# Designs tried in a protein design chat: VH-VL binders against RNA-binding protein 26 (RBM26). Part 29

Target 1, 75 residues: RNA-binding protein 26 (RBM26), of Homo sapiens (Human) (q5t8p6r532to606)
Amino acid sequence: TKLELRKVPPELNNISKLNEHFSRFGTLVNLQVAYNGDPEGALIQFATYEEAKKAISSTEAVLNNRFIKVYWHRE
Below, E stands for the ipSAE of ESMFold2; O stands for the ipSAE of OpenDDE; V2 stands for 0.75 times the mean of E and O plus 0.25 times the DockQ between their complexes.

## First folded at step 21 (VH-VL; framework fv_siltartoxatug)

Design dd4 (from cc4 with heavy chain H53Y; at its last look DockQ between E and O 0.82; V2 from the best seeds 0.84)
Fold by ESMFold2, look of step 21:
Order: C-alpha cells, then structure tokens, then sequence
Structure dd4 (fold): chain C 75 residues (1-75), chain A 122 residues (1-122), chain B 107 residues (1-107)
C-alpha cells in the first residue's frame, strides 16, 4: 500500500504539492517528505493496495516532472 | 512503423522566429513525450524541450525564454517556435518520441525524424 | 545540469575488433542512460536504454554496462555497419543532456 518517491526536486518536495497529484487515486493515509533523510525522497501511503496500484500505474507525471520515480516501498 | 517528419522553413533571418512542425504517422500519440532536439553542423545534440500529448511542456532552461512547443493531437502534430534567433541557432532540428511506459521507464528517444537543417542568415 | 563526457573522441578499429566507448556523468544518474548510433546525414537511432537494455532489432554484439558514474558501450565483434558516431544521453533529470560523441572509424 506504500509507494516510495525518488528524485523529487527538494524545493517541490512538500505535502501540498504531492497531495495534489496523489489524492486523485484514493485516500492518502500518510505522506512523508524528505523520507529516510533524502531531501529528494517521499513516502506515500494509500488506504488500499488497489489505490496504490492505480497511482503507480498512472500515465501522469508527478509535478510535471516525468523523472520523479515512483516505486513500491520495500520494508 | 512509427514515422516522424519535420517541416518548416530552412532559412530564417536573425531576430525572427524559427517555426517547425513535426507530423507523426503510425502508432499511438498518447503516453509519449514529443521532443525537439537540435544538432549544430558537425557538433553534438542538444535537447530543446518536450510536450506531453496532454499539452504539458518542459523546456531546456538555456532556451526557455525563447521556446514554445505546442501539440495538436487531432492532426497528430507538434511544433516548435524559437524566437529571436541568431547564427548560433543554425542546426539540424530533429523531432523525437520518448515513451512514458511507467515512472521508471521513460526518458530515452526511441524514434526520430530525419531532421531538417535550419540556417540563420541575413 | 548534468554533463556527459565521452571518451575517446575518435576511435579507429577494424572489422572483428572488440570496441569500447565510455561516457562519464558529472554526478550520479543511476541507470538512467541511453546510447545512440548516428550515421552521416541521418538521425540518431537508439541502441541501449537503462544503461544495459538492448533496443529491439539491435544486434546482440552491442552491450552496455555501468560502474558508478562511468558507462560503457561495447561492440564485441565490429561489423562494417557499426562505423558511426555514438552518443550517450542521460535521463535522470531535466534538462536531458548528451555526450559530445565518439566517432568510430575504419582503421
């Protein structure tokens, strides 16, 4: 249910901007910016797996930057 | 399979606007970024900018103040305008396709047009 | 901006040779690197993407590897059709940037 973002420009790595993109796919339960000490990283948690799957399968670039990477979060 | 073709004037006067169109034939227009890339004679390649089929754009910061890229999905075309040109803008201009298959599969150019030389000269 | 520096600028080789071309990124770009072949008067064509993935229809004698910020394109047994200029391109971040090219010539 968790997605990890990488390569988010630090100046754009904030809750409001990421919520703008990801809330379209479902209910966001958790949003952490600068995740794991990485100023370019973020963690996105949806309420359900299906919502997270919709988000990672999207054809819409995050923050108009297609090089922002979205991965399934590995524990 | 997929074919891209540049068209437009090959000679542009200094201070005027360079204008090119890329026609796209074959394949899908959606899920792709459409880019302009140029190559001055005998030199390397420079990315100018891109447009997604939805109209969203990204430009090379070095050219951003002078560049406009637009798309017309009904005609399967996208275009480049580069204003206030100088001799330094003389180059072969390519249009190219870049897929957005996923957030981790995007950024290379899988199909290119044949290129068109644009010369900036009085 | 990420600068891509290719080496050598010109490489002379014979048919059948193993050839390597290198590309160094000015900072980390992970595996987000492509290689292109360009013949005189023609557009570039994709050879390798994601540092090591071979594009469909490209001969298996082409391969790509990476180590840190250094990327290599290898042609295991050079064929006449392989004489061209080769460019690397990073797609880690905007702006997209290319190496200056390596011209592979007949020895």
Amino acid sequence: as target 1 above (75 residues)
Amino acid sequence: QVQLQESGAGLVKPSETLSLTCGVAGGSFSRYYWSWIRQPPGKGLEWIGEIYYTGSTNYNPSLKSRVTISVDTSKSQFSLKLSSVTAADTAVYYCARSPFYSYTDTGWFDYWGQGTLVTVSS
Amino acid sequence: DIQMTQSPSILSASVGDRVTITCRASQSIDSWLAWYQQKPGKAPTLVIYKASSLESGVPSRFSGTESGTEFTLTISSLQPDDFATYYCQQYDRYPLTFGQGTKLEIK
Scores: ipSAE 0.796, ipTM 0.928, lowest interface PAE 0.7, mean pLDDT 93
Fold by OpenDDE, look of step 21:
Structure dd4 (fold): chain C 75 residues (1-75), chain A 122 residues (1-122), chain B 107 residues (1-107)
Amino acid sequence: as target 1 above (75 residues)
Amino acid sequence: QVQLQESGAGLVKPSETLSLTCGVAGGSFSRYYWSWIRQPPGKGLEWIGEIYYTGSTNYNPSLKSRVTISVDTSKSQFSLKLSSVTAADTAVYYCARSPFYSYTDTGWFDYWGQGTLVTVSS
Amino acid sequence: DIQMTQSPSILSASVGDRVTITCRASQSIDSWLAWYQQKPGKAPTLVIYKASSLESGVPSRFSGTESGTEFTLTISSLQPDDFATYYCQQYDRYPLTFGQGTKLEIK
């Protein structure tokens, strides 16, 4: 249910912008910016696996930036 | 095989607006970013900007204030407008395709138009 | 912006030679690097993407390597058709940027 973002420009890496983008895919239960000390990193947690899968399978770039990478978070 | 072709006026006066169109044939317009790239005579390449097939745009900050890129999916075309041109905008202008499949690798240009020379002169 | 610096700017070589062109990024770009070939009066054509992946239809004598922020394009044995100008291009982030080019000419 967790997605990890990389290469998020610092000016885009805030709760408001990320929440706006990812909320359309499902319910966010947690959102962390500057994840793991990386100013270009973020962690997005959805309520369900299906919601997370929908987000990572989107045909649209995150915040209109196709170089923002989205990965399944490894725990 | 996909083919890209630029069209538009090859001569523009200073302070006027450069206008080009790129026609895409032989392939899908969807799931690609469409870019404009220019090359002044005898010089290197400069990325101008891009548009996703859904209409989202990104521009080079160096040209952002003067650039507008638009798309017409019904015609499989996308266009470039560059306002307030000067001699420095004289270049061969290329349109190019860039694949985008979900969040996989993206950013290179696999197909290019033949390019069209635009000369800025009074 | 990320600056891409190619070397050398001009390279003179003979048919059959092994040649290497270098591109250095001003910061980390991971493996998001492409190489293009351009002949006079023609549009660039894609040669390599993701630093080392050969584009379909490109001869196997072309190869790409990466080490940190340094990238190389190698032609193992130059053919007459290979004399052209080559450009590297990063796609790690906006704005997309190109190297200044390397003209590979016949000695």
Scores: ipSAE 0.886, ipTM 0.961, lowest interface PAE 0.5, mean pLDDT 96
ESMFold2 (binder alone), look of step 21: mean pLDDT 94; pTM 0.958

Design dd5 (from cc4 with light chain D30E; at its last look DockQ between E and O 0.85; V2 from the best seeds 0.85)
Fold by ESMFold2, look of step 21:
Structure dd5 (fold): chain C 75 residues (1-75), chain A 122 residues (1-122), chain B 107 residues (1-107)
Amino acid sequence: as target 1 above (75 residues)
Amino acid sequence: QVQLQESGAGLVKPSETLSLTCGVAGGSFSRYYWSWIRQPPGKGLEWIGEIYHTGSTNYNPSLKSRVTISVDTSKSQFSLKLSSVTAADTAVYYCARSPFYSYTDTGWFDYWGQGTLVTVSS
Amino acid sequence: DIQMTQSPSILSASVGDRVTITCRASQSIESWLAWYQQKPGKAPTLVIYKASSLESGVPSRFSGTESGTEFTLTISSLQPDDFATYYCQQYDRYPLTFGQGTKLEIK
């Protein structure tokens, strides 16, 4: 299942940085930065729902910035 | 009932380092950001910075070069050091707690210490 | 940095009045805004978070609303305990910033 990030500082919104944080929760199948034309947005897709659930339930801020928002992606 | 209490010297000489400690009682230390916020007499509030229980910090860019915040989770304390102070640093200094319940539920301050006045004077 | 501008700076009102104070953000902050009450010589206390959610123990006469980048705190029937200075605070992004305050005083 897919997670959508918002409010990522544009200078940190890159594949390498986001992969460092999210790969510890599972296998990433898709990772898009500047998602949908938003320089602060990203899309993260895990192989399984359980992996995505662990990621969104984490007590660890993304990139040491607790204001980076993580949502379930709704298509 | 969570209680926060600031302590430290109330008078600091110019060019020296302001040093404060916040003791936290009656609550969990984990899953919260711990902040320092100051208020010059008769003026508004300025966020100085924060620390998570893991030791991760974020600082106000306007003060970043002079600020160090640290945490001792075993003593339920966190501290502020502000170097090279001037009269402009005279303020009431508050410690405050900010929850991190989720990525969409964080950022306000639910508990504050009572504040301590620090005066910078020759 | 996101600038938060409050109005009015001082508001004089009587017990029983409906009062509204406003806070405008210099850019979109969605609903990531809190309101605090501060009495002289005391620390601020949380009134509202997420623009419109009342903190536990806060009287229901307090409410918050938002429209675009403008946020309001309303007290439906002012009580003696409500005379204080009120601050808004954004938590959309670092650095966290506060409005300059609105002093609500007895007329």
Scores: ipSAE 0.812, ipTM 0.936, lowest interface PAE 0.7, mean pLDDT 93
Fold by OpenDDE, look of step 21:
Structure dd5 (fold): chain C 75 residues (1-75), chain A 122 residues (1-122), chain B 107 residues (1-107)
Amino acid sequence: as target 1 above (75 residues)
Amino acid sequence: QVQLQESGAGLVKPSETLSLTCGVAGGSFSRYYWSWIRQPPGKGLEWIGEIYHTGSTNYNPSLKSRVTISVDTSKSQFSLKLSSVTAADTAVYYCARSPFYSYTDTGWFDYWGQGTLVTVSS
Amino acid sequence: DIQMTQSPSILSASVGDRVTITCRASQSIESWLAWYQQKPGKAPTLVIYKASSLESGVPSRFSGTESGTEFTLTISSLQPDDFATYYCQQYDRYPLTFGQGTKLEIK
């Protein structure tokens, strides 16, 4: 249910912008910016696996930036 | 095979607006970013900007204030407008295609138009 | 912006030679690097993407390597059709940027 973002420009890496983008895919239960000390990193947690899968399978770039990478988070 | 072709006026006066169109044939317009790239005579390549088939755009900050890229999916074409041109905008202008597959690697240009020379002169 | 610096600017070689062109990025771009070939009066054509992946239809004598922020394009045995100008291009982030080019000419 967790997605990890990389290469998020710092000016875009805030709760408001990320929440706006990812909320359309489902319910966010957790959102962390500057994840793991990376100013370009973020962690997005959805309520369900299906919601997370929908987000990572989107044909739209995150915040109109196709170089923002989305990965399944490793625990 | 996909083909790209630029069209538009090859001569523009200073302070006027450069206007070009790129026609796409032989392939899908969706799931690709469509870019404009220019090359002044005898010089290197400069990325101008891009547009997704949904209309989302990104521009080079060096040209952002003067650039507008638009798309017409019904005609399988996208356009470039560059305002307030000077001699420095004289270049061969290319349109190019860039694959985009859901958060995988993207950003190279696999197909290019033949390019069209635009000369800025009074 | 990420600056891409190619070397050399001009390279003179003969048919059959092994040649290497280098491109250095001003910061890490991971493997997000492409190489293009351009002949006079023609549009660039894609040769390599993701630092080392050959584009379909490109001869196997072309290869790409990466080490940190340094990238190389190698032609194992030059053919007459290979004399052209080559450009590297990063696609790690906006704005997309190109190297200044390397003209590969006949010695």
Scores: ipSAE 0.888, ipTM 0.962, lowest interface PAE 0.5, mean pLDDT 96
ESMFold2 (binder alone), look of step 21: mean pLDDT 93; pTM 0.956

Design dd6 (from cc4 with heavy chain S102G; at its last look DockQ between E and O 0.86; V2 from the best seeds 0.85)
Fold by OpenDDE, look of step 21:
Structure dd6 (fold): chain C 75 residues (1-75), chain A 122 residues (1-122), chain B 107 residues (1-107)
Amino acid sequence: as target 1 above (75 residues)
Amino acid sequence: QVQLQESGAGLVKPSETLSLTCGVAGGSFSRYYWSWIRQPPGKGLEWIGEIYHTGSTNYNPSLKSRVTISVDTSKSQFSLKLSSVTAADTAVYYCARSPFYGYTDTGWFDYWGQGTLVTVSS
Amino acid sequence: DIQMTQSPSILSASVGDRVTITCRASQSIDSWLAWYQQKPGKAPTLVIYKASSLESGVPSRFSGTESGTEFTLTISSLQPDDFATYYCQQYDRYPLTFGQGTKLEIK
């Protein structure tokens, strides 16, 4: 249910922008910016696996930036 | 096979607006970013900007204030407008395609138009 | 912006030679690097993407490697059709940027 973002420009890496983008895929239960000390990192947690899968399978770039990478988070 | 073709006026006066169109044939507009790239005579390549089939754009900050890229999916074409041109904008202008498969590897240009020379002169 | 520095700017070689062109990024770009070939009066054509993946239809004598922020394009045995100008291009982030180019000419 967790997705990890990389290479998010710092000016885009905030709760408001990320919440706006990812909330359309499902219910966000947790959102962390500057994840793991990376100013370009973020952690997005959805309520369900299906919601997370829908998000990572999207054909739309995150915040109109196709170079923002989205990965399944490894615990 | 997909083909890209630039069209528009090859001569523009200083302070006027450069206007080009790229026609796409033999392929889908969806799942690709469409870019404009230019090359001054005898010089290197400069990325101008891009547009997704949904209309979302990104521009090179060096040209952002003067650039507008638009798309017409019904005609399978996208356009470039560059305002307030000077001699420094004289270049061969290319349109190019960039695959986009979601949150995966993307950013190279696999197909290019033949390019069109635009000369800025009074 | 990410600066891409190619070397050398001009490379003179003969048919059959093994040649290497280098591109250095001003910061980490992972493997998000492409190489293009351009002949006079023609548009660039894609040769390599993702630092080492050969584009379909490109001869196997072309190869790409990466080490940190340094990338190389190698032609194992130059053919007459290979003399052209080559450009590297990063796609790690906006704005997309190119190297200044390397002109590969006949010695």
Scores: ipSAE 0.869, ipTM 0.957, lowest interface PAE 0.6, mean pLDDT 96
Fold by ESMFold2, look of step 21:
Structure dd6 (fold): chain C 75 residues (1-75), chain A 122 residues (1-122), chain B 107 residues (1-107)
Amino acid sequence: as target 1 above (75 residues)
Amino acid sequence: QVQLQESGAGLVKPSETLSLTCGVAGGSFSRYYWSWIRQPPGKGLEWIGEIYHTGSTNYNPSLKSRVTISVDTSKSQFSLKLSSVTAADTAVYYCARSPFYGYTDTGWFDYWGQGTLVTVSS
Amino acid sequence: DIQMTQSPSILSASVGDRVTITCRASQSIDSWLAWYQQKPGKAPTLVIYKASSLESGVPSRFSGTESGTEFTLTISSLQPDDFATYYCQQYDRYPLTFGQGTKLEIK
């Protein structure tokens, strides 16, 4: 249910901006910026796996920056 | 098999606008970024900017104030306008395709047009 | 902006030689690097993407490696068709930038 973002430009790495993109895929239950001490990192948690799967399979760049990377969070 | 072809005027006067079109044949327009890249004679390559099929653009900051890239998906075309040109804008202009297969599979240019020389001359 | 610096600027070699071309990024770019070949009067063509992945149809004598911010393109046994100018390109972040090129010439 968790997605990990990397390479987020610091000026876009805030809850408001990330919610702008990710909320269209489902309900966000957790959103952390500067994840794991990385000012370019973030953690996005959806209520369900299906919502997270839609987000990572999207054909749209995160915040109009196709170099923002989205990974499944490995725990 | 994808094919890209540049077209437009090869001679542009200083202070005027350079205008080019790239025609795209033989492939899907979606899931790709469409770029303009230029090369001054005998010199290296400079990325100008890109457009997605949705109309979203990203431009090289060095040129951003003078660049407009547009797309017409119904005609399978995208275009470049570069305003207020000088001799420094003389170059071969290429259009190129960059995949967006996924968030970790994007950024290289897999197909290029043949290029068109644009000369800025008073 | 990420500066890509290639070396050497000109490389003279003979058919059959093993050649290497180096590209250094001014900061970490992970594996987000491509290599292109360009012949005079022609557009660049993709050789390598993701630092080490060979593009379809490119001869297996081409390979790419990385170490830190340094990337290499290797041609294991140079053929006549390989004399060209080679460019690296980073795609870690905007703006996309290219190295200045390495011209591979007949010795």
Scores: ipSAE 0.813, ipTM 0.937, lowest interface PAE 0.7, mean pLDDT 93
ESMFold2 (binder alone), look of step 21: mean pLDDT 92; pTM 0.949

